# Designs tried in a protein design chat: VH-VL binders against q8ixk2r445to577. Part 46

Target 1, 133 residues: q8ixk2r445to577
Amino acid sequence: FFGMLQNKGLTDYCFDYNPPDENQIVGHQVILYLCHGMGQNQFFEYTSQKEIRYNTHQPEGCIAVEAGMDTLIMHLCEETAPENQKFILQEDGSLFHEQSKKCVQAARKESSDSFVPLLRDCTNSDHQKWFFK

## First folded at step 16 (VH-VL)

Design n6
Fold by OpenDDE, look of step 18:
Structure n6 (fold): chain C 133 residues (1-133), chain A 120 residues (1-120), chain B 107 residues (1-107)
Amino acid sequence: as target 1 above (133 residues)
Amino acid sequence: EVTLKESGPALVKPTQTLTLTCTFSGFSLSYHGVGVGWIRQPPGKALEWLANIYWRDTKYYNPSLKNRLTISKDTSKNQVVLTMTNMDPVDTATYYCARIPYGDYYFDYWGQGTMVTVSS
Amino acid sequence: DIQMTQSPSSLSASVGDRVTITCLASQDISDFLAWYQQKPGKAPKLLIYDASNLESGVPSRFSGSGSGTDYTLTISSLQPEDFATYYCQQHDNRPLTFGGGTKVEIK
């Protein structure tokens, strides 16, 4: 699967990554933004290695969860996907992080009108449902 | 200033189709992530959600009524239209349109509401 | 569908009283809960969203709390203009659903 990764609950919002420096694409947080389909900052790929890959640059980036964190951070992809980069996109649309055993949920950033994907306990929330478009 | 106002018939006969128009100002159903929803309230009763429409023309309906509901927008006129077919006296209620912020499911600005009575 | 159960359905209170209204969801709604105030003949007014976020312009005496299935609206010191009916609404899943309402009356 590839394209815009769109949330079911937060209507017309998509995964978005726009690093400040195009030459340093890792280390920043993935956010949610209005689905616009323009540029490559909203283009992601779900691979057979269970990665959510940001392949607009070389080397390629992969979404990871750092220890003790509930945010999604861009790391470099590895030949063998590390455990903290493995996600299961289930048939019901839930995006499950294997290592943390939590689900990716669209959430409001505190004291902001911005939104981010965060790890939360898995529920039947529409905000934990995702699909490629 | 954000404002919304509902317009349509105050009286509808059973089996007829209700058409309501929401005219708003202070925001646009363009590239802003906002939406407009319809909610109704029978006299002395609780609120019931009907339908939502968003800036990308994404639409959601209450499943219990979806076969009777159609929601559409005219961005150039700042209008959202709701149609409801096969009206019944049980559909008598005050109908509200309201703004939805940031692609969410709650309503931060409401119209004053328009009372619709279904009667022979 | 997610059922929202409010309690109590009505209560009597005096100016200055602390008032608490409870909303129970039939399933975990992940803090996606809004509170509205409605006065007779008027449209609902948004008070709180995301369980605890106070809408702009709403007095600080209003607050929301809770998690999972249980949520509360608190008025720390009831004012004369606060006598109204209050509704909770889950904004987690479609279809969107409201509580049955709580009428706050003057004692």
Scores: ipSAE 0.915, ipTM 0.958, lowest interface PAE 0.5, mean pLDDT 96
Fold by ESMFold2, fold request of step 19:
Structure n6 (fold): chain C 133 residues (1-133), chain A 120 residues (1-120), chain B 107 residues (1-107)
Amino acid sequence: as target 1 above (133 residues)
Amino acid sequence: EVTLKESGPALVKPTQTLTLTCTFSGFSLSYHGVGVGWIRQPPGKALEWLANIYWRDTKYYNPSLKNRLTISKDTSKNQVVLTMTNMDPVDTATYYCARIPYGDYYFDYWGQGTMVTVSS
Amino acid sequence: DIQMTQSPSSLSASVGDRVTITCLASQDISDFLAWYQQKPGKAPKLLIYDASNLESGVPSRFSGSGSGTDYTLTISSLQPEDFATYYCQQHDNRPLTFGGGTKVEIK
């Protein structure tokens, strides 16, 4: 699938990636931002290798979770997807990270007005459900 | 300061349609991620969620009442309107509108409520 | 639908007492729980969201804790203005559901 990856429980919030340098797409955290589709990088591809690709630039980025971490960070895509870049988007909308055995949840950053996707123990929460528009 | 106020009839006959208006100030449904919801409370009983509407017109309804409820907004008037068809005496309650922050499902500011009695 | 069960349904307490109110969800709600205070004839007031985050302007004697299915509201030292009915509400899943309430009365 290709499009805006939206959260069910945090209405009208989307995966968003806005690296400070268009040529340095690696190492920054994916955030959640209000869905708007008007020029920000809210378009992602879910591939047959179970990758979530940020593909508006070359080289393409793939979302990963580093060992022991719960944050979603941009890495370079590889020819064969590494285990830390594999996510299963299930029929119920849960987004399962195979290597960690955890699910992606919309989470508040501290007590702020900002939100990010984070890994958490899998539940049936609407905040752990995602869909492409 | 954020305020919400409910308006509508205090008395409705069985089978009639109830129309409630929530007029609010101190925020706008043109800004980031905000919504308005409706909740009712029968006398001496617990709160029951009815419907939500968000700034981009996303709408959610309580499925137990879904075929009876319609929610809409007029952003230019800072108003949200709820209609509920086929009223029955068991629908007698205080009706509240409330603000929803961040597209979530909880309510940070509430109106004073309006009591609606359904009786012949 | 997620059923929310509050206990106790009522309690009597004196000013200065520590009060504990519990809320049990019928399934894991991932800390998406809010607490409201409602005084007679008034609208509910938000106290806590996300299980433990204190809403701005709420006194620090209020705290929330718990995880999974079991959640607790604690008032560390009850004040005269705290005599009210308290409701929990899960904000995890649609439909949104509330507990039955806990009435805190003066002894």
Scores: ipSAE 0.746, ipTM 0.908, lowest interface PAE 1.1, mean pLDDT 92
Fold by ESMFold2, look of step 20:
Structure n6 (fold): chain C 133 residues (1-133), chain A 120 residues (1-120), chain B 107 residues (1-107)
Amino acid sequence: as target 1 above (133 residues)
Amino acid sequence: EVTLKESGPALVKPTQTLTLTCTFSGFSLSYHGVGVGWIRQPPGKALEWLANIYWRDTKYYNPSLKNRLTISKDTSKNQVVLTMTNMDPVDTATYYCARIPYGDYYFDYWGQGTMVTVSS
Amino acid sequence: DIQMTQSPSSLSASVGDRVTITCLASQDISDFLAWYQQKPGKAPKLLIYDASNLESGVPSRFSGSGSGTDYTLTISSLQPEDFATYYCQQHDNRPLTFGGGTKVEIK
């Protein structure tokens, strides 16, 4: 799948990645932002290796979760996807991180008006459902 | 200041189609990344969700009523319109429109409501 | 559909009392729970979203707590303007569903 990765429960919010340097894409957190499709910040590819790739730049970035963490961070893609970069997009729309056994949820950043994708215990929440458009 | 106001008939007959208009100000369905929903409340009873429409025209309907409901927007007029077919006396209620922040499913600003009575 | 069971259906209290209202969801709703206040003849007013986040302009005597399926609205010291009906609403899944309400009356 390629396109904008959208949340079901937070209507028209998309995965968004805005690295401060277009040539240094590693180490920053993925956020959620209003879907707009402008520029390259909201286009991702879900690969046969179960990666979520930020591939509008070279080198390509892959979303990862470090052990014991709940945040989605950009790493460099590898020829064989590491386990911490594997996400299973289920038929019901849940986005399962196999290594941690947790699901990606649209989460409010504190009490702010900002949102991020975070790992949480899996539920049937619409806020844990995702689809490409 | 965010305001919403419902308008439409106070009385409809059974089988008729109800059309309600929500006119709002202080936000835009083009500029603010929000939605508008409709909720009803029969006299003395709890609230029931009807339908939502969002800034990019995504629409959701209560599945128990989905074949009776149509929601639409006119962004240039700051209006959302709800149409409900085949009205029945059990549909007698106060109908509210309300704003939905962030594409979520809760309602932060409500109109005053409009009472609709369905009676022969 | 997620059924919301609210209790008690009514209660009587005096100014200054601590009031606790509970809301039970038929499944885990991941803290996606809102509370509304409604006075007779008026529209509901949002008090709390995301289980515990106080809406702007709502007095700090209101608080929300709970997780999973069990949620609570607390009014720490009841004021005369707080006599109203209170509703919970899950904002976790479609269809959106409300509790049956709790009427807080003057004792």
Scores: ipSAE 0.723, ipTM 0.901, lowest interface PAE 1.3, mean pLDDT 92
Fold by OpenDDE, look of step 20:
Structure n6 (fold): chain C 133 residues (1-133), chain A 120 residues (1-120), chain B 107 residues (1-107)
Amino acid sequence: as target 1 above (133 residues)
Amino acid sequence: EVTLKESGPALVKPTQTLTLTCTFSGFSLSYHGVGVGWIRQPPGKALEWLANIYWRDTKYYNPSLKNRLTISKDTSKNQVVLTMTNMDPVDTATYYCARIPYGDYYFDYWGQGTMVTVSS
Amino acid sequence: DIQMTQSPSSLSASVGDRVTITCLASQDISDFLAWYQQKPGKAPKLLIYDASNLESGVPSRFSGSGSGTDYTLTISSLQPEDFATYYCQQHDNRPLTFGGGTKVEIK
């Protein structure tokens, strides 16, 4: 699966990554932004290694969850996907992080008009449902 | 200042189609993530969500109304239109349109509402 | 669909009283809960969103709390203008659903 990774609950919002430096793409947080389909910032791939890959740049980035964190951070992809980069996109649309055993949820960023994907306890929330478009 | 105002017939006969128009100001449906929803309230009863429409023409409907609803927008006129087919006396209610922020599902500004009575 | 159950359905209170209204969701709604105030013959007014975020312009005597399935609206010191009906609404899943309302009446 590849393309825009869109949330079912938060209407018309997609995974978005826009690093400040195109030559240094790791270390920043993945956010949610209005789906625009204009290419690089919102193009992701779900791989057979259970990675969510940001592959519009070389080297390729993979979404990871750092220890003790609930945010999604871009790391470099590895030949063998590390445990903190493994996600299961389930049939019901839930995006499950294997290591933390939590689900990715669209959430408001500190009472702002911004949104981010965060790890939360898995529920039936539409905000935890995702699909590629 | 954000304002919304509902307009349409106050009286509808059973089986007829209700058409309501929401005219708003202070915001635009061209804004990021903004939407408009319709909610109704029978006299002395609780609120019931009907439908939402968003700036990119994404639409959601209450499935309990069995495809009786159609929502549309005219961004240039700052209007949202709701049609509801096969009206019944049970559909008698005050109908509200309200603004939705940021692609969300709650309503931060409401119109004053328009009372619609379904009667033969 | 997610059912929202409010309690109590009505209560009597005096000016200055602390008032608490509860909303119970039939499933975990992940803090996606809004509170509205409605006065007779008027449209609902948004008070709280995301369970605890106070809408701009709403007096600080209003507060929201809770998590999972249980949520509470609190009026720390009831004012004359606060006598109204209050509704909770989950904004987690479609279809959007409201509670049955709580009428706050003057004692």
Scores: ipSAE 0.912, ipTM 0.957, lowest interface PAE 0.5, mean pLDDT 95
Fold by OpenDDE, fold request of step 19:
Structure n6 (fold): chain C 133 residues (1-133), chain A 120 residues (1-120), chain B 107 residues (1-107)
Amino acid sequence: as target 1 above (133 residues)
Amino acid sequence: EVTLKESGPALVKPTQTLTLTCTFSGFSLSYHGVGVGWIRQPPGKALEWLANIYWRDTKYYNPSLKNRLTISKDTSKNQVVLTMTNMDPVDTATYYCARIPYGDYYFDYWGQGTMVTVSS
Amino acid sequence: DIQMTQSPSSLSASVGDRVTITCLASQDISDFLAWYQQKPGKAPKLLIYDASNLESGVPSRFSGSGSGTDYTLTISSLQPEDFATYYCQQHDNRPLTFGGGTKVEIK
């Protein structure tokens, strides 16, 4: 699967990553933004290693969850996907993080009108359902 | 200032099709994460969601009424239209259109509502 | 569908009273809950979204709390203009559903 990773509950919002330096693509948080598919900021792929890969740049980035965090941070992809980069995109659209045993949920940043994907306890929330478009 | 206003017939006969138009200002259904929804309220009763439409023309319907509902938008006119077929007296209600912010599922601005009576 | 159960259906209160309205969801709605105020012959007005986020322009005497399936709207000190019907609405899953409403009347 590849393309824009769109949320069901937060309508027409997609995974978005725009590093401040195109030569240093890691270390920043993945956000949610209006789906536009422009500028290569919203192109992701779900790989056979269960990665959510940001492959518009070299070296390629993979979404990771750092210890004790509930945010999605861009790391470099590795030859063998580390445990903190493994996700299961289930048939019902839920995006499950194996290591934390939590689901990726579209969420509003505190006291803002910005949105981010966060790890939360898995529910039947539309905000935890994702699909590639 | 955000405003919405519903327009359409106040009286509809059973089995006829209701067409309501929502005309809004202060925002647009263009590329900035806005939607418009329709909600109805029978006299003295609670609110019922009918349908949503968003800036990318994404549409959602209440499954209980899906086969009867059609929602569309005309961005150039700042209008959203709802059609509901096979009207019945039980569909008598005040119909509201309302704005949806940020691709969400709640409604931050509402029209004044238009009363629709279904009667022979 | 997610059922939203409000309690009480109605209550009588006086100006200055603390008023609490409860909304129970049939399943976990992950804090995606909105509260509306509706006066007779008027459209609903948004008070709170995301369970506890106060909409701009809404007086601070209104507050929302809760998590999971249980949520509460609180009016810390009831004002004359607060006599109305209040509705909760889950904005987590389609179809969107509202509570049955709570009418706040003058004692």
Scores: ipSAE 0.925, ipTM 0.960, lowest interface PAE 0.5, mean pLDDT 96

Design n6
Fold by OpenDDE, fold request of step 19:
Structure n6 (fold): chain C 133 residues (1-133), chain A 120 residues (1-120), chain B 107 residues (1-107)
Amino acid sequence: as target 1 above (133 residues)
Amino acid sequence: EVTLKESGPALVKPTQTLTLTCTFSGFSLSYHGVGVGWIRQPPGKALEWLANIYWRDTKYYNPSLKNRLTISKDTSKNQVVLTMTNMDPVDTATYYCARIPYGDYYFDYWGQGTMVTVSS
Amino acid sequence: DIQMTQSPSSLSASVGDRVTITCLASQDISDFLAWYQQKPGKAPKLLIYDASNLESGVPSRFSGSGSGTDYTLTISSLQPEDFATYYCQQHDNRPLTFGGGTKVEIK
């Protein structure tokens, strides 16, 4: 699966990553932004190693969850995907993080009109459903 | 200032098609993240969601009425149109259009509503 | 579909009273709940979204709380203009669904 990773509940919002320096892509948070399909900041790939890969830049980035955090941070991909970079995209659209045993949910930032994907307890929320488009 | 206003027939005969138009100002469906929804309310009863349309032309319908509903937009006119086929007296209600912020499912600005009576 | 059970269906109160309205969802709606106020012959007015976020321009005497399936609208000190019908609405899953309403009347 590849393309824009779009949320079901937060209509027309997609995974978005726009690092300040295209030559240093790691260490920043993945956000949600209006789906536009322009550029390469909304192009992701779900791999056979269960990675969500940001492969429009070299070296390639992979979404990771750092210890004690509920945000999605860009790390470098590794030859063998580490446990904190493994996600399961289920048939029902739920995106499950294996290590934390939580689901990725579209969420509003506190006191803001901006949105981010966050790890939350798994429910049947439309905001935890994702699809590639 | 955001405003919405519903327009259409006040009286519809059974089996006929209802066409309602929502004309709005203070925002545009060309603006990112905005949508418009339709909600109805029978006299003395609770609210029922009908359909949503968003700036990218994404559309959602209440499954209980999906086969009867069509929602569309004309961005250049700042209008959203709802059609509902095979009207029945049970569909008698005040029909509202309302704005949806940021791709969400709630409604922050509402029209005054238009009463639609279905009767032979 | 998610059923929203609102209680009570009606209540009588006096100006200055603390009023509490409850909304129960048939499943976890992840804090995606809105509250509306509706006066006779008027359209609903948004009060709260995301369970506890106060809409701009809404008086601070209104507040929302809760989580999971149970949510509450509170009016800390009822004002004359607050006598109306209030509705909850889940905005987590389609189809969107509303509670049955709570009419707040003058005692």
Scores: ipSAE 0.924, ipTM 0.961, lowest interface PAE 0.5, mean pLDDT 96
Fold by ESMFold2, fold request of step 19:
Structure n6 (fold): chain C 133 residues (1-133), chain A 120 residues (1-120), chain B 107 residues (1-107)
Amino acid sequence: as target 1 above (133 residues)
Amino acid sequence: EVTLKESGPALVKPTQTLTLTCTFSGFSLSYHGVGVGWIRQPPGKALEWLANIYWRDTKYYNPSLKNRLTISKDTSKNQVVLTMTNMDPVDTATYYCARIPYGDYYFDYWGQGTMVTVSS
Amino acid sequence: DIQMTQSPSSLSASVGDRVTITCLASQDISDFLAWYQQKPGKAPKLLIYDASNLESGVPSRFSGSGSGTDYTLTISSLQPEDFATYYCQQHDNRPLTFGGGTKVEIK
C-alpha cells in the first residue's frame, strides 16, 4: 500500500513526518496531523516486509519502536527489516507491532492539542484503526 | 466565544420530514479538525447521537437512523443542516447541535437545544 | 454498539460531600470517555474528555478516573451549583453512546 495512513477515530488525521532538517531524517518522532496530501510529509509505503516506509526522500526511513518505548521513531531502512520495524496492518484495520505485541493508537501528546501514534494494548478502538487513502 | 443555536419547527406531523439548522459562531468549518454533531434527548430519557459532519465534509450517521438522516453544511453561512425523514411520535425530543474538536467523537460546546414534538 | 451503564441513577447529597458516579462500558474503550453536566432545561456541558482530562474552565473539584471498562467521575466537595444530571459518553467507537445519567440532588 502507498498513500496517506489515516486514523479512523481521529477523523482526517494522518501519519506525518516533518523532520527539522530534510537531510537528517532519522531519530525524530512520527506525528499525526490533519490529512492534506501536500508536500512529502504524509506519504508512506507499507511493504511486503511489513515496514512503514517514508521513501519520498533519500535515504529512506522506516518507522521503528525502540525497545521499552511506545513512540514511533524514524530509523534508516535496512535490507532485511529489523523486528522493531515490523508492523502488521490487520484486516480489521489494527496496526500491530510484532516485537512489542501492541497496537498503534492515535493519542494526545501530553496536555496539548497535538496528536501522535503510540503503542498501546490492543483494543477494538476506532483510534487503533488505520487505513491507506 | 463559541456559540451554537438550533432552529426549526417545534411541531411536526407523523411521516413528515424534519429539517433543523445549526447556526454557529466563534469557529468555522473551514478551520482544521473541527466538526458539528447532532444529538437528541427524548423527554426524561438519555442522549442519543444522530450524526456528525467535519470540516472536510466527512459524515457519520447513527446506523439505527441512517436511512432517515442527512447532514450537510454551508461553511459560508456557518450553518449545518440535519434532515430526518418519516418522523414518528417516538422522535419527540430536544435536538442539540454541538461542536466536535480534533476530528474526535466528543462535544465541547453545545447549543441550547430545540424541542421538536411529533403529533397529529 | 457499546452500551454505557451509569450508576447510581440518582443520589442525594449535601454541600461539601464527596460524590462518586460510575460508568461501565460493555467493552474496553481505551480511556476515550467524556463526562457531561446537564441542568434542567439546559444543554449538557463538557467536564472531562479522555477519561481524566479536565475541560478548560471546569473547577478542579471535578476529576475523572478509570480504565478499560470502568470509569468514575468524582466531585471532591459538592457545591450548590453542582446539583445536576451527569452523563458519561464513550468517544471510542461509532455509534457514539451515552450513559443513562445520574441525577445529583440536594439532600
Scores: ipSAE 0.748, ipTM 0.910, lowest interface PAE 1.1, mean pLDDT 92
Fold by ESMFold2, fold request of step 19:
Formats: C-alpha cells, sequence, structure tokens
Structure n6 (fold): chain C 133 residues (1-133), chain A 120 residues (1-120), chain B 107 residues (1-107)
C-alpha cells in the first residue's frame, strides 16, 4: 500500500515526517498532523517486508521502534528488514509491532495540542486503527 | 470565544422531517481539524449521540438511527444542518450541537439546546 | 457497541465531602473517556477528557482516574455549585455512547 496513513479515531490525522534537518532524515520522531497531501511529508509505503517506508526522499527511511521505547523513529531502510522495523497492518486496521507485541495508537503529547503515534498495549480502539487513503 | 446555537421548529408532526441548523462562531470548519456533532436528550433521560461532521466533510452517523439522518455543512456560513426523517413521538428531546476538537469523538463546547416536541 | 454503566444513579452528600462516581465500560476503552457536568435546564459541560485530563477552566477539585474498563470521577471537596448530573462518555469507538448519569444532590 502507498499513500497517507490515516487514523480512524483521530479523524483526518495522518502520519507525518518533518525532520528539522532535511539533509539528515534519520533519528527523528514520526508525528501526526492534519491530512493535507501537499509536499512529501505524509506519503509512506507499506512493503511486502512489513516496513513502513518514507521513500519519496533519498536515502529511504523506515519506521522503527527501539527496544524499550514507545516512539516511532526514522531509521535507514536495510536490504532485509530488521525486526524492530516490522509492522503488521491487520485486516481490522490495527498496526502491530512484531518485536514489542504492541499496537500503534494515536496519542496526545502531554500539555499540548500535538499528537504522535506511540506503541501501546493492543486494544480494539479506533485510535489504534489505521488505513491508507 | 467559541459559541454554538441550535435553531429549528419547536413542534413537529409525526412522519415529518425535522431540519435543525447549528450556527457557530469562534472557529471554522475550513482548516481547523475540528468537527461538529449532534446529540439529543429525551426529557429526564440520558444523552444519545446522533451524528458528526468534520472539516474535510467526513461524516459519521449513529447506526441505530440508520437512514433517518443526514448531516451537512456550509463552511462559508459557519453552519451545520441535521435532517431527521419520519419523526415519531419517541424522538421528542432537546437537541444539542457541539464542537469536536482535533478529529476526536468528545465534545468540548455545546450549544444551549433546542427542545423539539413531536406530537399529533 | 460499547455499553457504559454508571454508578450510583444518584447520591447525596454534604459540602466538603469527597465524592466518587464510577463508570464501567463493556470493553477496554484505552483511557478514551470523557466526563460531563449537566445542571438542570442547561447543556452539558466538559470536565475531563482522556480519562484524566482536566478541561481548561474546570476547578482542580475535579479529577478523573482509571484504566481499561473501570473509570472514576472524583470531587475532592464538594461545593454547593456541584449540584448536577454527571455523565461519562467513551470517545474510543463509534458509535459514541454515554453512561446513564449520576445525580449529585447537596445536603
Amino acid sequence: as target 1 above (133 residues)
Amino acid sequence: EVTLKESGPALVKPTQTLTLTCTFSGFSLSYHGVGVGWIRQPPGKALEWLANIYWRDTKYYNPSLKNRLTISKDTSKNQVVLTMTNMDPVDTATYYCARIPYGDYYFDYWGQGTMVTVSS
Amino acid sequence: DIQMTQSPSSLSASVGDRVTITCLASQDISDFLAWYQQKPGKAPKLLIYDASNLESGVPSRFSGSGSGTDYTLTISSLQPEDFATYYCQQHDNRPLTFGGGTKVEIK
């Protein structure tokens, strides 16, 4: 699948990647932002290797979660997907992170009007359901 | 300052179509990532969700009232309109419109409500 | 559909008392729970969202807690203006559903 990865429970919010240094795309957090489809910040590919790729820019980035963390961080893609970069987008829309056995949820940053995708225990929440345009 | 106000008929005959208008100020459905919902409350009873509409025209309806509800917006007029067909005395209630923040499913600002009575 | 069960249906308490109201969801709602206050003849007013986040302008004597299926609203020191009916609402899944309400009477 390719397009804007949208949240069901946080209507019209999309995965967004906007690193502060456009020449260094690794190591920054993926956020949620109002879906607009302008530019290339909101376009991702879900691959046969279970990766979520930011591949509209070179070098290509793949979303990862580091051990013991709950934040989605951009890493460089590798020829064979590392375990921390594997997500299962299930039929019900849940986005399951295999290594941690947790699901991606739309979450509010504390004391803010900003939202991010975070790993949480899997539930049937609409806020844990995702779909491509 | 965010305000919402409901308007429409106070009395409706059974089988008629109810049309309610929510007029709001202090926010817009153009670029805010917000929505407006409709909720009703029969006299002395709990609240019941009816429908939501969001800034990109995404719409959700309570499935228990399936095919009776239509929600629409006129962004230039800051209005949201709810239409409910085939009214019945059981639909007698106070009808509220309310703002939905951030595309979520809860309601942070409510109108004063308008009482709609369905009878003979 | 997620069923929301509030208890008690009503209660009476004195000024200064600590009051708790409970809300039980028929499934895990991931802390997506709001509380509203409704005074007679008035529209509901949002108190709490995301189970524990206090809405701007709401007095700090109101707090929310809980997780999973079990949630509580606490009023730490009841005031005369807190006479109202309180509703919980899950904002986890469609369709959106409310609890049956808890009427708080000051005596």
Scores: ipSAE 0.716, ipTM 0.904, lowest interface PAE 1.4, mean pLDDT 92

